# Ledger of designs, part 1: VH-VL binders against q3z8e7

Scores and structures below are computed, not measured.

Target 1, 156 residues: q3z8e7
Amino acid sequence: MVEKIPMTASGYKKLEDELSTLKVKRIDVIEEMRLAAMDKDMRENAPYHAAKEQRGQIEGRIKEIEHELKYADVSEYTDTNTSKVNMGSTVKLRDPKNGECCTYTLVSPKEIEPLKGKISASSPIGKAVFNRNKGEQIEIEVPSGTLQYIIEDISF
Positions, changes and structure headers below are counted from each chain's first letter, unless a header gives other numbers; antibody chains are not in Kabat numbers.
F stands for the ipSAE by ESMFold2-Fast; E and O both for that by ESMFold2, at different seeds; each is averaged over both directions (binder to target, target to binder). V2 = 0.75 x the mean of E and O + 0.25 x the DockQ between their complexes.
[cut] marks letters that were taken out.

## First folded at step 1 (VH-VL)

Design db (framework fv_denrakibart)
Fold by ESMFold2-Fast, scan of step 1:
Structure db (fold): chain C 156 residues (1-156), chain A 122 residues (1-122), chain B 113 residues (1-113)
Amino acid sequence: as target 1 above (156 residues)
Amino acid sequence: EVQLVQSGAEVKKPGESLKISCKGSGYSFTNYWIGWVRQMPGKGLEWMGIIYPGDSYTRYSPSFQGQVTISADKSISTAYLQWSSLKASDTAMYYCARLKYSGYDLYYFDYWGQGTLVTVSS
Amino acid sequence: DIVMTQSPDSLAVSLGERATINCKSSQSVLYSSNNKNYLAWYQQKPGQPPKLLIYWASTRESGVPDRFSGSGSGTDFTLTISSLQAEDVAVYYCQQYYSYPYTFGQGTKVEIK
């Protein structure tokens, strides 16, 4: 059983474009590393270490995108459905213990802005709410334990 | 199996040119750095330089910069070490060796050639 | 350049006895970001090319007998042969790969007493 990552066709294309850009950038950074290593102390070579750090960041992002593309479940959400949490839905969660509310919008990976409540369906919160109905209780695992929320509202 | 096979022993006179070879097999030749190490008779090991065969990028030890040329021909998986004009002080065993690496962070020598003995005398 | 100094220059040990070879670097070869010592040991038998024994100061290369062990950190390193065998007669070299140019120690010759 393969777990799929929901996304729009637009989101899939944006990931493909980002991957292509990063692969070109990777070639340039590898070249920078090779040049920076010339006739210098490898451990004390600031340009080399800067390029090495950039390469690490690029390789990490490429791995993330390749994983997302490999397990992508691509669909167009042409109909707005407020009865279930879908891509593009804005979901209001309430903690039943303290009454605090949080609002999240499920977006394609390239549109993610956590500080603005825009999260992916593959995030811990996104996975917990995806395809759920208003009024359902969900559990989210975090380092400090398990958080419990109720889906108070679903909008588009 | 990974192998580095070097050319045979050479006997030369001072002033002559020489090019010795190191052929890699059993691995992706263009994806590993090749280093050259000199060992003078009865002496220790000296790092000479390295080459990345994929684009022939080279780096030399300061002691060998301008003394020798390191090159590679990726079409035949072979690295070279050459002198334009040999000196008696070039008499030594010359080893090629493959470097372990991660990206361009270079490590230790994991496989060595059998060595090429170069003797320069009048 | 990092200078590698080995001691002793030569060592005579009886079969079955412990042999200890020291290697000192002129500056630390410990990289703090990954906590690894960029230090290797090679064995060179008469008429043969060098052979990798130990890398990262203490990791034994595949196929190397467990009587060989490496220890140390920073600037002071040791290669130990716990029970010398006849086939261990060789010159042993330490090498730093922390910075370019790579440098070797002058070698320690191990002989049977």
Scores: ipSAE 0.006, ipTM 0.493, lowest interface PAE 10.3, mean pLDDT 83

Design db2 (framework fv_denrakibart)
Fold by ESMFold2-Fast, scan of step 1:
Structure db2 (fold): chain C 156 residues (1-156), chain A 124 residues (1-124), chain B 113 residues (1-113)
Amino acid sequence: as target 1 above (156 residues)
Amino acid sequence: EVQLVQSGAEVKKPGESLKISCKGSGYSFTNYWIGWVRQMPGKGLEWMGIIYPGDSYTRYSPSFQGQVTISADKSISTAYLQWSSLKASDTAMYYCARQTPIFGVVTYYGMDVWGQGTLVTVSS
Amino acid sequence: DIVMTQSPDSLAVSLGERATINCKSSQSVLYSSNNKNYLAWYQQKPGQPPKLLIYWASTRESGVPDRFSGSGSGTDFTLTISSLQAEDVAVYYCQQYYSYPYTFGQGTKVEIK
C-alpha cells in the first residue's frame, strides 16, 4: 500500500521541528542510560529504568513521525486552502497607512465581546473579512468613513 | 481520553486466591510502566511494584516480593495483581497508576494517571 | 531503602493563608548527570485516588493551580500552597523515584483552621 497522509505545509513543518527536538533528546537519554549503568546493578537502578522508558517513548515517536513525513502529501493540502477566514478564526489586520495592527476573533452571537476583539460575522469588520484569504486588502465601511486593512494573519 | 479502569470491590476469606485488573485506554499501553500502590484503611501509600507491559519486566518492593504477582496482557491493555493465598492483613485499597517519562511532548515522569482503586476486604 | 519523612503530620491553616509541607529523604535523590531531583508530590482527597501535583521536585503537572509550588534539592524538599482554598483540604504525599523500591512519605493532612 502507498496511501499518502494528507497534511498542510504548517503541519509538515511542525512534525519536522518535533523530529529535530526528539533526536536531540534521544542523544541525552542514551547518555543518561550509559552513565546510570556504570555504577549500579541495572535492575536496582531507577534512573536507568527511567531513561530506558524515555528512550522507548522517544524511539517510538521518532519512528511514527518519520513514517508520517515519508508518506506526507503536502501538495494536496496547502495553507492557502486552510487560510480563509471562518467562524472561530482569529484575524490580524494591519492598516497599510500607519502600520497599526489589531486582532479580531469571529464568534457566535452569545460570545461577542468587542472590547476583547470578539466580534460577530455580521459586524462591519466580520462581513469584510469572512471567507477572505491571508494577504488580501479589505475595505470596511463604518459611520466615520471607509477603513482599509490588509489581512496579515489568520489562525484558529 | 487517557484512563485506567480497575476491577470491582472484592470480599474474600483468608486462604482464597484473587486476581484484580487494571485496564488502560486512550494511550499506547506498551510504552508506559504500570505501578501498584496499596493503602491500608486509614494509612498512607505503599509502593508494591511496577511492570513494563512491552516486555513484562517486573520489579517488586522487597516487602511484597513473593507475596503478590504482577503481570500484564498487552493484547488487551490490562495489568494484573494476584494473590495465591490472601490473609487478613491484605485488606486495603489497591491502586494502579501509569508512570510517564518527561522527555516526550505528551508525557511526564511521575504517576500521572491513576485507576479509581479496588477495595479488597479479607475477613473470616 | 530510601526513607521519606514528612513534617508536620497534620496542619491546620486558615483560608487564604500559606501552607508549607516538608519532606526529607534519608539519602540524596538528585541525579548529578541530569541535575534532576527524582521527587514527586501527590494530593489525595477522601474517597479519591492520589493526584500528581509536582514531579522533578519543582515542575507543576498540567492543570495544577499556580498556588502549588515545589522546591528543594538533594534531601530536603518543600511543597507550598500560597493561598489555601477550601478544595485543597487533603492528605499530601512526597514520593522518591530515584531508586527501587519507590517510597512515599507518611503523608501530611491539611485541614482548614
Scores: ipSAE 0.000, ipTM 0.465, lowest interface PAE 16.1, mean pLDDT 81

Design db3 (framework fv_denrakibart)
Fold by ESMFold2-Fast, scan of step 1:
Structure db3 (fold): chain C 156 residues (1-156), chain A 119 residues (1-119), chain B 113 residues (1-113)
Amino acid sequence: as target 1 above (156 residues)
Amino acid sequence: EVQLVQSGAEVKKPGESLKISCKGSGYSFTNYWIGWVRQMPGKGLEWMGIIYPGDSYTRYSPSFQGQVTISADKSISTAYLQWSSLKASDTAMYYCARSGRLYYGMDVWGQGTLVTVSS
Amino acid sequence: DIVMTQSPDSLAVSLGERATINCKSSQSVLYSSNNKNYLAWYQQKPGQPPKLLIYWASTRESGVPDRFSGSGSGTDFTLTISSLQAEDVAVYYCQQYYSYPYTFGQGTKVEIK
């Protein structure tokens, strides 16, 4: 059973646009491979292998996007649902040990920037806060160990 | 509105380096190939090579392999043609052209950059 | 390399009359799997860059007048201008994009008689 992948409407659209671009590029790369293969002097050379590598990368990315779109759970922002963390939510976490605050926004896969606080719902922090309420104490397992935070605020 | 604009004419001496540019506008630069074509004074067209700006994949004509470098900077929608050391025989009009996507016909051309290498 | 040879090198045609340019490739540019000929035609007027007229041997580029037509398959191709206009005075080039390096014919100059 496959888990749904939370994402925003804009994130879904960006994935659709990327998929369309990659499908067009795939046609061009396949043709490049064919042309390179027709020249027997170049069949085993770098140009042929470069095109082959490009095709592999494109096919891999297409499969990833198709999987994400197929299992996407597109959420919309609502002012009436302020009690739980959802896609698009900005969550303020406070470390009860040292009192430091960290702010994270749950974004679609294409918008992820961990160093700027934009994280996926499938990240360790995202998983721990998703569908949780303001005031809950959460435990986050990261490579450096286990972290504890309190959900201080939820905004949209 | 789709256009390719090339840098201005150049006058150089043998042994000098040169980099000329081709800026695309009015279309998705990363989704089209950019080719370079040489035309020596009073002569026909010679295909030099082609680049896909989306990933910088490049193919050269054997006659130009190692003599020029084709590159692109997708952040400013610009393709480049570069020589490390010019020769008098490089005197020519240089055109950049967008490949017509799936057709490989060059459907949009720059105005050309005249390169003169003498004395 | 695939060598492209055009004929004639130059021709003079009266206004309103038909102009015919031939192009021969040293190897077939027809890909049997998709039945497409990897052949294009370009027009170049003095002081201007080339302009794409025909691709896939016979498909007219958008905006190109219907008096221009391409025909042929495999190794023998023809560009026809059914009724020459004054603005059609130019050098015409065929180009193959079947195999690297892409190659052009030597050009055919069309002038008014």
Scores: ipSAE 0.000, ipTM 0.486, lowest interface PAE 14.6, mean pLDDT 83

Design db4 (framework fv_denrakibart)
Fold by ESMFold2-Fast, scan of step 1:
Structure db4 (fold): chain C 156 residues (1-156), chain A 121 residues (1-121), chain B 113 residues (1-113)
Amino acid sequence: as target 1 above (156 residues)
Amino acid sequence: EVQLVQSGAEVKKPGESLKISCKGSGYSFTNYWIGWVRQMPGKGLEWMGIIYPGDSYTRYSPSFQGQVTISADKSISTAYLQWSSLKASDTAMYYCARHAYGSGSFLPDYWGQGTLVTVSS
Amino acid sequence: DIVMTQSPDSLAVSLGERATINCKSSQSVLYSSNNKNYLAWYQQKPGQPPKLLIYWASTRESGVPDRFSGSGSGTDFTLTISSLQAEDVAVYYCQQYYSYPYTFGQGTKVEIK
């Protein structure tokens, strides 16, 4: 089975950069293993085992990133496309009755941080704003009733 | 069967360049270190250096660093020993030998038959 | 570098008699964690590459006659041929593989008296 992993364009780029860095580090660690094996396999071999453990960790992370990149479902919007709310969008909401504002960013599941305004598209706020335009009035259903907000700004 | 086959005898003049070879067969060439040993006429064995063919990582004995170049071409399972400018003192028998990488011993388990290099005017 | 020194440089032994060759390393080749001495002995006959006889100071290589034995630990090692045969005429080398670069002793020539 195919497992799709939603992510922002910036999240994808960050993983590509991390993968590139790890591949360079892998070369260095493999060389450390060879050096240690040559000098240390004929005596106490702690440096060899330490380098081997490091290589294992690097290979594990490379495999994880390659899996995430292979199954990534990336947002197509650039920073200049602010017409509609999409994954990666930062949305400023205003209550038309009392003037209060709140800001939220729609992120992939692994990036969710509600206390910092990073929410999923499947949250009550996320699903109410997704695919909406600046200036639209939205309704958010909560247990106590329906809240109304205006989408004041959309940015990436 | 594991075998190391070296190139034939060479007769050279001082100042000439030379490259001799050691071809491995019957095993995974990139998984074993190849070492080079010199033996001058009537004298003992001298360890020159070792190479890991998988990435061409090389370690030289201090007395041979800068005097000779060790290399390998993994596509044809061959290791090389090369001089840019031969001296009469390079007259010797040169042996290649395979070392078991990662087995914890690194002792030569197979030797080439040797290449005699004679440098004279 | 670890320097290996053999003694004597040459010896003549009668057929059937014991031959003893000594090898000294400039520093210990004993790895205390596995209690192994990283020392090998080779036999070389004219026109041939060296042949491994002994490794780990005292372990005989497969196919090597039992008249060959190795002993010693740390810095002082001995190769013994208990009853010399005509085919044993050769030069014998000790080698350390404790530290890179690998180093050989200068060799001991064994001849028949």
Scores: ipSAE 0.000, ipTM 0.453, lowest interface PAE 12.9, mean pLDDT 81

Design db5 (framework fv_denrakibart)
Fold by ESMFold2-Fast, scan of step 1:
Structure db5 (fold): chain C 156 residues (1-156), chain A 120 residues (1-120), chain B 113 residues (1-113)
Amino acid sequence: as target 1 above (156 residues)
Amino acid sequence: EVQLVQSGAEVKKPGESLKISCKGSGYSFTNYWIGWVRQMPGKGLEWMGIIYPGDSYTRYSPSFQGQVTISADKSISTAYLQWSSLKASDTAMYYCATTVYYLGKPFDYWGQGTLVTVSS
Amino acid sequence: DIVMTQSPDSLAVSLGERATINCKSSQSVLYSSNNKNYLAWYQQKPGQPPKLLIYWASTRESGVPDRFSGSGSGTDFTLTISSLQAEDVAVYYCQQYYSYPYTFGQGTKVEIK
């Protein structure tokens, strides 16, 4: 029932670093809330409300990162000649209708740049290619119809 | 080695603008608060305000609210203290210092100070 | 604002003798939730920035000699130098960081007799 979240070792490390930074910031914001609360007019205590809002944002992001780290499935590099599509894989797709090729790399959420071919495993193309072998045909359902591609090559 | 290096002494006339700097090194600049403290010649210490460089959140002493602007540029690990229009009463030594709230240290590491002289 | 008052304004002590500086806050700086006093002591020598000596009223900063100690709770605090050395000639400040704005005492000048 619980889905694993694919990510690279680099992506995992970026989340750990972000989490560490947010935990330090959280301590300071909590102390700021305490100091601001010393002002007796809580109803119009702008510093207190600003710190409270900031804390809410920090706590929300911490929960997101902790969830991602808890369910992370960190990929290891394998030989390109024997690999299925995984996180960090670069996949060359061929459209059988026109013979055109497109290249995509599966990356962690913080590295996503679709226009540069860096996509998430949760994108329509990412889901279709994940854990597939070279030579397999995939189909991607999009609002305008169904796209067909063949996995021409897999590299790392 | 943690260091805070402040800009050099300034001599200004009333009504002029001024921006002085405090550059941090040897620590994670975005993870520590920076405070500013004024010391008028022959007088004691006055807290002016504090900034969290990671998001530029600031708190000012009521005595300095509207009189100065505190800012930071995390890309160059530098905090700033700025006046739009100086007064003779702004003549003082200005210190920056790191603040670590969770360790109970209000001012841990101090810069060497910037002397600002405002006279006609 | 919390007003910090030090006594005396100046103190002359012979080398090797005890120096005692008092600091009084206009309201309590003890935070009941963590039982900590938000009170710090600084040393400032001529031409130098202040140096943190004591925080949490009684916790000595790393590198500060054992002869320096802080005591007190609530509104009344003391900085003690058990055996004054020549390098201890300075102005000493107490500071509350219990509430904004942070405030300092007026300072106590310690000099050799």
Scores: ipSAE 0.000, ipTM 0.475, lowest interface PAE 17.1, mean pLDDT 81

Design na (framework fv_nepuvibart)
Fold by ESMFold2-Fast, scan of step 1:
Structure na (fold): chain C 156 residues (1-156), chain A 121 residues (1-121), chain B 107 residues (1-107)
Amino acid sequence: as target 1 above (156 residues)
Amino acid sequence: QVQLVESGGGLVKPGGSLRLSCAASGFTFSDYYMSWIRQAPGKGLEWVSYISSSGSTIYYADSVKGRFTISRDNAKSSLYLQMNSLRAEDTAVYYCARDRGYLLSYWFDPWGQGTLVTVSS
Amino acid sequence: DIQMTQSPSSLSASVGDRVTITCQASQDISNYLNWYQQKPGKAPKLLIYDASNLETGVPSRFSGSGSGTDFTFTISGLQPEDIATYYCQQYDNLPLTFGGGTKVEIK
């Protein structure tokens, strides 16, 4: 199967906006190439060569964004149930046996910082809590066994 | 619909001159870069010269530089090639071609039917 | 100048055969390469632009691939009307240069 690219609805929108901006910029760079070609000998035309290089960079970025948008797996951010864990949610978990509590925030891949509790939805903890409600008991499968936690609070 | 028609070819002696014309129809001639491309009998294609849509940017292959002059008349939808100091190796069918590529992509479509230039004693 | 080397210079094949022509640039030209078909006694016709894009109205049996310095043109089911000389052309830099051509004949 084709690998999906996880992202938030906000991230998807930012890629769409960047794509639109690059398409406009592409038109401008092509026009700059046209104007440069009219003014100078092409072999020695520094503005033309600069615009040509910039065009290549823009085309490469457009291709990258179109690929990301095509294979995007967009997480729902807006939820009608206020107790539901979603992307951007901060979740407080309590172990009923040990009394330990842990706080985790579900973030996009580029913002992951496990030591600060910022984790992906695809992590073991992220998978177990994603789309769950406050008060649910969850089980997290880890190499050392199965851990049980209660979702004590959900905020964003 | 879209057409290019060359004329002005013929037999000329070495050192002589000829002026080729290319008449365009079916499109807005003034919006396009134009090129001359030649082909010696039984040989391959050789790009000769281009001219920008406004006529301000011109380039020549080294083999013809200083001897050939490309020009255009947008009011008449016509392209020209003034050929001076002709040599035997200039013997070829000369095609005019529209550059349909984005700005400097040089995609030649259409081509004219060609006009034969023979340089011989 | 960028030199374009085509192989083979000529070939003979049967109707229905897969025909492959190669074009090698003396330096990296990205995908800035076109393919043209020239039938006997006629002007060339654009078949493929930007290495792999099929021109409108051109049969799908024609295809192009490659980037950088190595390019391939393929006819996936040779037809009698495909008897022609085929040329690659680079437009990465001036002067514009063509390959030497490949003459395709039917056996």
Scores: ipSAE 0.005, ipTM 0.473, lowest interface PAE 12.9, mean pLDDT 82

Design na2 (framework fv_nepuvibart)
Fold by ESMFold2-Fast, scan of step 1:
Structure na2 (fold): chain C 156 residues (1-156), chain A 120 residues (1-120), chain B 107 residues (1-107)
Amino acid sequence: as target 1 above (156 residues)
Amino acid sequence: QVQLVESGGGLVKPGGSLRLSCAASGFTFSDYYMSWIRQAPGKGLEWVSYISSSGSTIYYADSVKGRFTISRDNAKSSLYLQMNSLRAEDTAVYYCARVYGDYLYYFDYWGQGTLVTVSS
Amino acid sequence: DIQMTQSPSSLSASVGDRVTITCQASQDISNYLNWYQQKPGKAPKLLIYDASNLETGVPSRFSGSGSGTDFTFTISGLQPEDIATYYCQQYDNLPLTFGGGTKVEIK
């Protein structure tokens, strides 16, 4: 099962723009490879292999962006909605048993920083809170077991 | 027929050094990223380092940064791992692996491994 | 670092059974996940790349699925030669990280 990746309209556009830029860069790097190969030395062709490595990095990023765009769910999440957890939402969770609070922000894959509370909508916490309302009690399934939280606040 | 053969493993005292080698054949070595992955006895796989096809891009796991140095000699189709300041927790079978393609990071061929034991 | 949590750590099954192993990433890794098989005393072997693509020469009873953070590896019709430890591995970001492994044994 492949899950859709929620994202904002601006996030989607940024990925489209980056993809367009990378496709132009790919053409330039392929030309660099051609030029480097033209003036050969039997010992080492370091410029050719350097350009090939750069192409590899560009192709890897293109593949990543194309995957994100293919599985993007922009239509559902382009409307601003402060009553439900959405991409860009900051969610405050409270454990009803011990009273501990944790804050998480749902971000696009490139902005993920778990140690700073920036998580993917596809993460266990992200999945559990996505499209939920303030005041709902949720269960988060993690490898160590099931955690229970209340959505105490939602901000955008 | 792709082959990767590791050598250089052995018994070494804590604080000591070892140099591992990986001899590649059956493909154009200079076209591929290469990696070292290790496995402690009875434990799982742990990525150690990778090096780009030209040698210009290198990355290390935090556990080995500053102590290990990955390098390659494309003319000899060989990959190396210089291991300094060895610790007991570095005891493992060290595998040489080829990275598929020039934009994908999966290990399509592995060597048989060489055992490094760090003890007094 | 991206943490890869693999479940179960071990299982025993009969020949012909359907075996399912799961792998969970601590953050979205798209489809940049591979599965490896390691038989006792041997080096690992690539089985599946990019979450669902079967490596050339690997039997069709092996399959993978999933995207984002949740991934599944399946052996349809377990064979005796499938006794091994199976590992998932992400390559979305550095450092490259592996799951803890699942040891598959025959009853």
Scores: ipSAE 0.000, ipTM 0.464, lowest interface PAE 14.1, mean pLDDT 81

Design na3 (framework fv_nepuvibart)
Fold by ESMFold2-Fast, scan of step 1:
Structure na3 (fold): chain C 156 residues (1-156), chain A 123 residues (1-123), chain B 107 residues (1-107)
Amino acid sequence: as target 1 above (156 residues)
Amino acid sequence: QVQLVESGGGLVKPGGSLRLSCAASGFTFSDYYMSWIRQAPGKGLEWVSYISSSGSTIYYADSVKGRFTISRDNAKSSLYLQMNSLRAEDTAVYYCARDFRYSSGWYEGFDYWGQGTLVTVSS
Amino acid sequence: DIQMTQSPSSLSASVGDRVTITCQASQDISNYLNWYQQKPGKAPKLLIYDASNLETGVPSRFSGSGSGTDFTFTISGLQPEDIATYYCQQYDNLPLTFGGGTKVEIK
């Protein structure tokens, strides 16, 4: 009993492409191990141990991808996903009463730049807009009260 | 070897309903994604709907969403399209096509098509 | 939606000619493009998948190339039985979309 793993058709193809690339890389790394072993004693052979570690990482990823492909249930939710606020989305918000606008982009923690409107999904604004559609009215809770905005535009 | 045979097309008045069927043979039907694709007289191809191998994942083109329902019966190797609230714009040859082989790897294209069944919506 | 723009809409060539058809996607679709042949009164037939792979049983005079947004389909040495309309189709994202088709006729 293994649960099916949802993914888009594009996602399934990208996993197949990654798998193909990793299989080619695995051949190269095995050859690197063979050449390193011929050159030096394996017990103190740093290039051999580095290649062996890399092979382990590649084989682990291959097993993960093969598992995902085996139990994949290809999902056709791509159009719905692109219509909603996601990580990487740029959102234009408008206050319906005074017309004030502001633009924010949802980014990962290391990419946060408040001065350029790049915010996290865990910020008050990020939480309010995440997974919402264009035209929805959102409420943002801050210490001073509740702010209301309309999602005027979403770009990706 | 592989064969897809559509049936159920015909003449219907606007607002009417039709149910199309596609009988599959020569392959393991339950391994494949299946699509319905239509072609209006003298015009190009338009993708209509998609259903996963298990039937759990379904998608519709915006032009038919809410009016058409795709389904399948893997035990009978059959694909269906229930068409409700038909409009003159739905007049087309409807093709059943095999899209994706799930269990042996991925390959997303329409490698086999049925002969098509004509649906005419006219008063 | 990804829009597929196909050109030319029609062409006329002589037997033995090299025929080229172009397909342009409105956004990057990598290699996720197929080419189909549709003869008058018949269902389409897959010729090329994944931009450049020839389907089993399809004559070697047909070929495809390109990636990203610009794709080309070529018939090397046009034959009488190649009279048909040819369509490109993307499968990078839903909804699946086709080009407008190119009608190939012999002079």
Scores: ipSAE 0.000, ipTM 0.457, lowest interface PAE 18.1, mean pLDDT 80

Design na5 (framework fv_nepuvibart)
Fold by ESMFold2-Fast, scan of step 1:
Structure na5 (fold): chain C 156 residues (1-156), chain A 121 residues (1-121), chain B 107 residues (1-107)
Amino acid sequence: as target 1 above (156 residues)
Amino acid sequence: QVQLVESGGGLVKPGGSLRLSCAASGFTFSDYYMSWIRQAPGKGLEWVSYISSSGSTIYYADSVKGRFTISRDNAKSSLYLQMNSLRAEDTAVYYCARERGLMTPYYFDYWGQGTLVTVSS
Amino acid sequence: DIQMTQSPSSLSASVGDRVTITCQASQDISNYLNWYQQKPGKAPKLLIYDASNLETGVPSRFSGSGSGTDFTFTISGLQPEDIATYYCQQYDNLPLTFGGGTKVEIK
């Protein structure tokens, strides 16, 4: 069972563009492997091994993008300027009990960096804040229970 | 059509020697890396050795290093495996295999029928 | 050496069944893994290369997936002619190493 991956139309297009670029790069790297193999042993040649590693990285990324595009849900999100939390928004949350605050930016799947506060709209925090207004109180369901926050600020 | 035909297998005593041959046809033999891969009766596959298209680069599995010598004659489209100091553990069907191409290394797309080597007193 | 572990070592299934074979590498090999079919008394035949790419002329009921250390080979709708031993093989590093093989038999 796989959940659908929410994304904006622009996020989807960026993945399509990246996929196209990687497919072109794949052709180039395979040719680099072939040329490196012509003069030297393919198993000992440093340029060959570098190209082989690059090919592996490119194939892995292509597989990731194809999976994301296959399960993309573009219909849930739009690139509109609103006062509500949407894709691309940066949200400041505050715990009403402790006064602690944290900042999160809702991004497309390829841009997710949890340590930098860039999260998916399908994450627990993302689901709780999506389409909500400044000043609303939200509940975030996590394995240890339910967390309470107030949306203190929204920037675009 | 691509064909690889092995020959030279047989019964040999421990410490003895055998020379295996693989005759290639249906492709430009001098463009391809070639390997020997063996299979003991009832057991799995074990890679033995490879040789580059020019013959300049050669590698062996540790189990045969110093005892086996891989070589090729591109003019005759033939691959060879000289086997010395044979041991009971070398008993296997020996396959000649072609690596698919320069862009797809280590993919063995064509194999010979194999030749049986039995090392027994 | 990179060790390749296949499971199960053998299985029996009925015609039309979905058969799954697993291959585990002792270290990360990315997608540098091939799958071969060996019918009784015959030489091996390449089925899948780079973990998931189907070799030309191979029926679409065969598929592969996985990356890193865990790989899966699947036969969707087992046929009588699929009676064989299946081997995975890594090519991330020398020496080239094969899995122990999975013998597929029909009930």
Scores: ipSAE 0.000, ipTM 0.473, lowest interface PAE 13.2, mean pLDDT 82

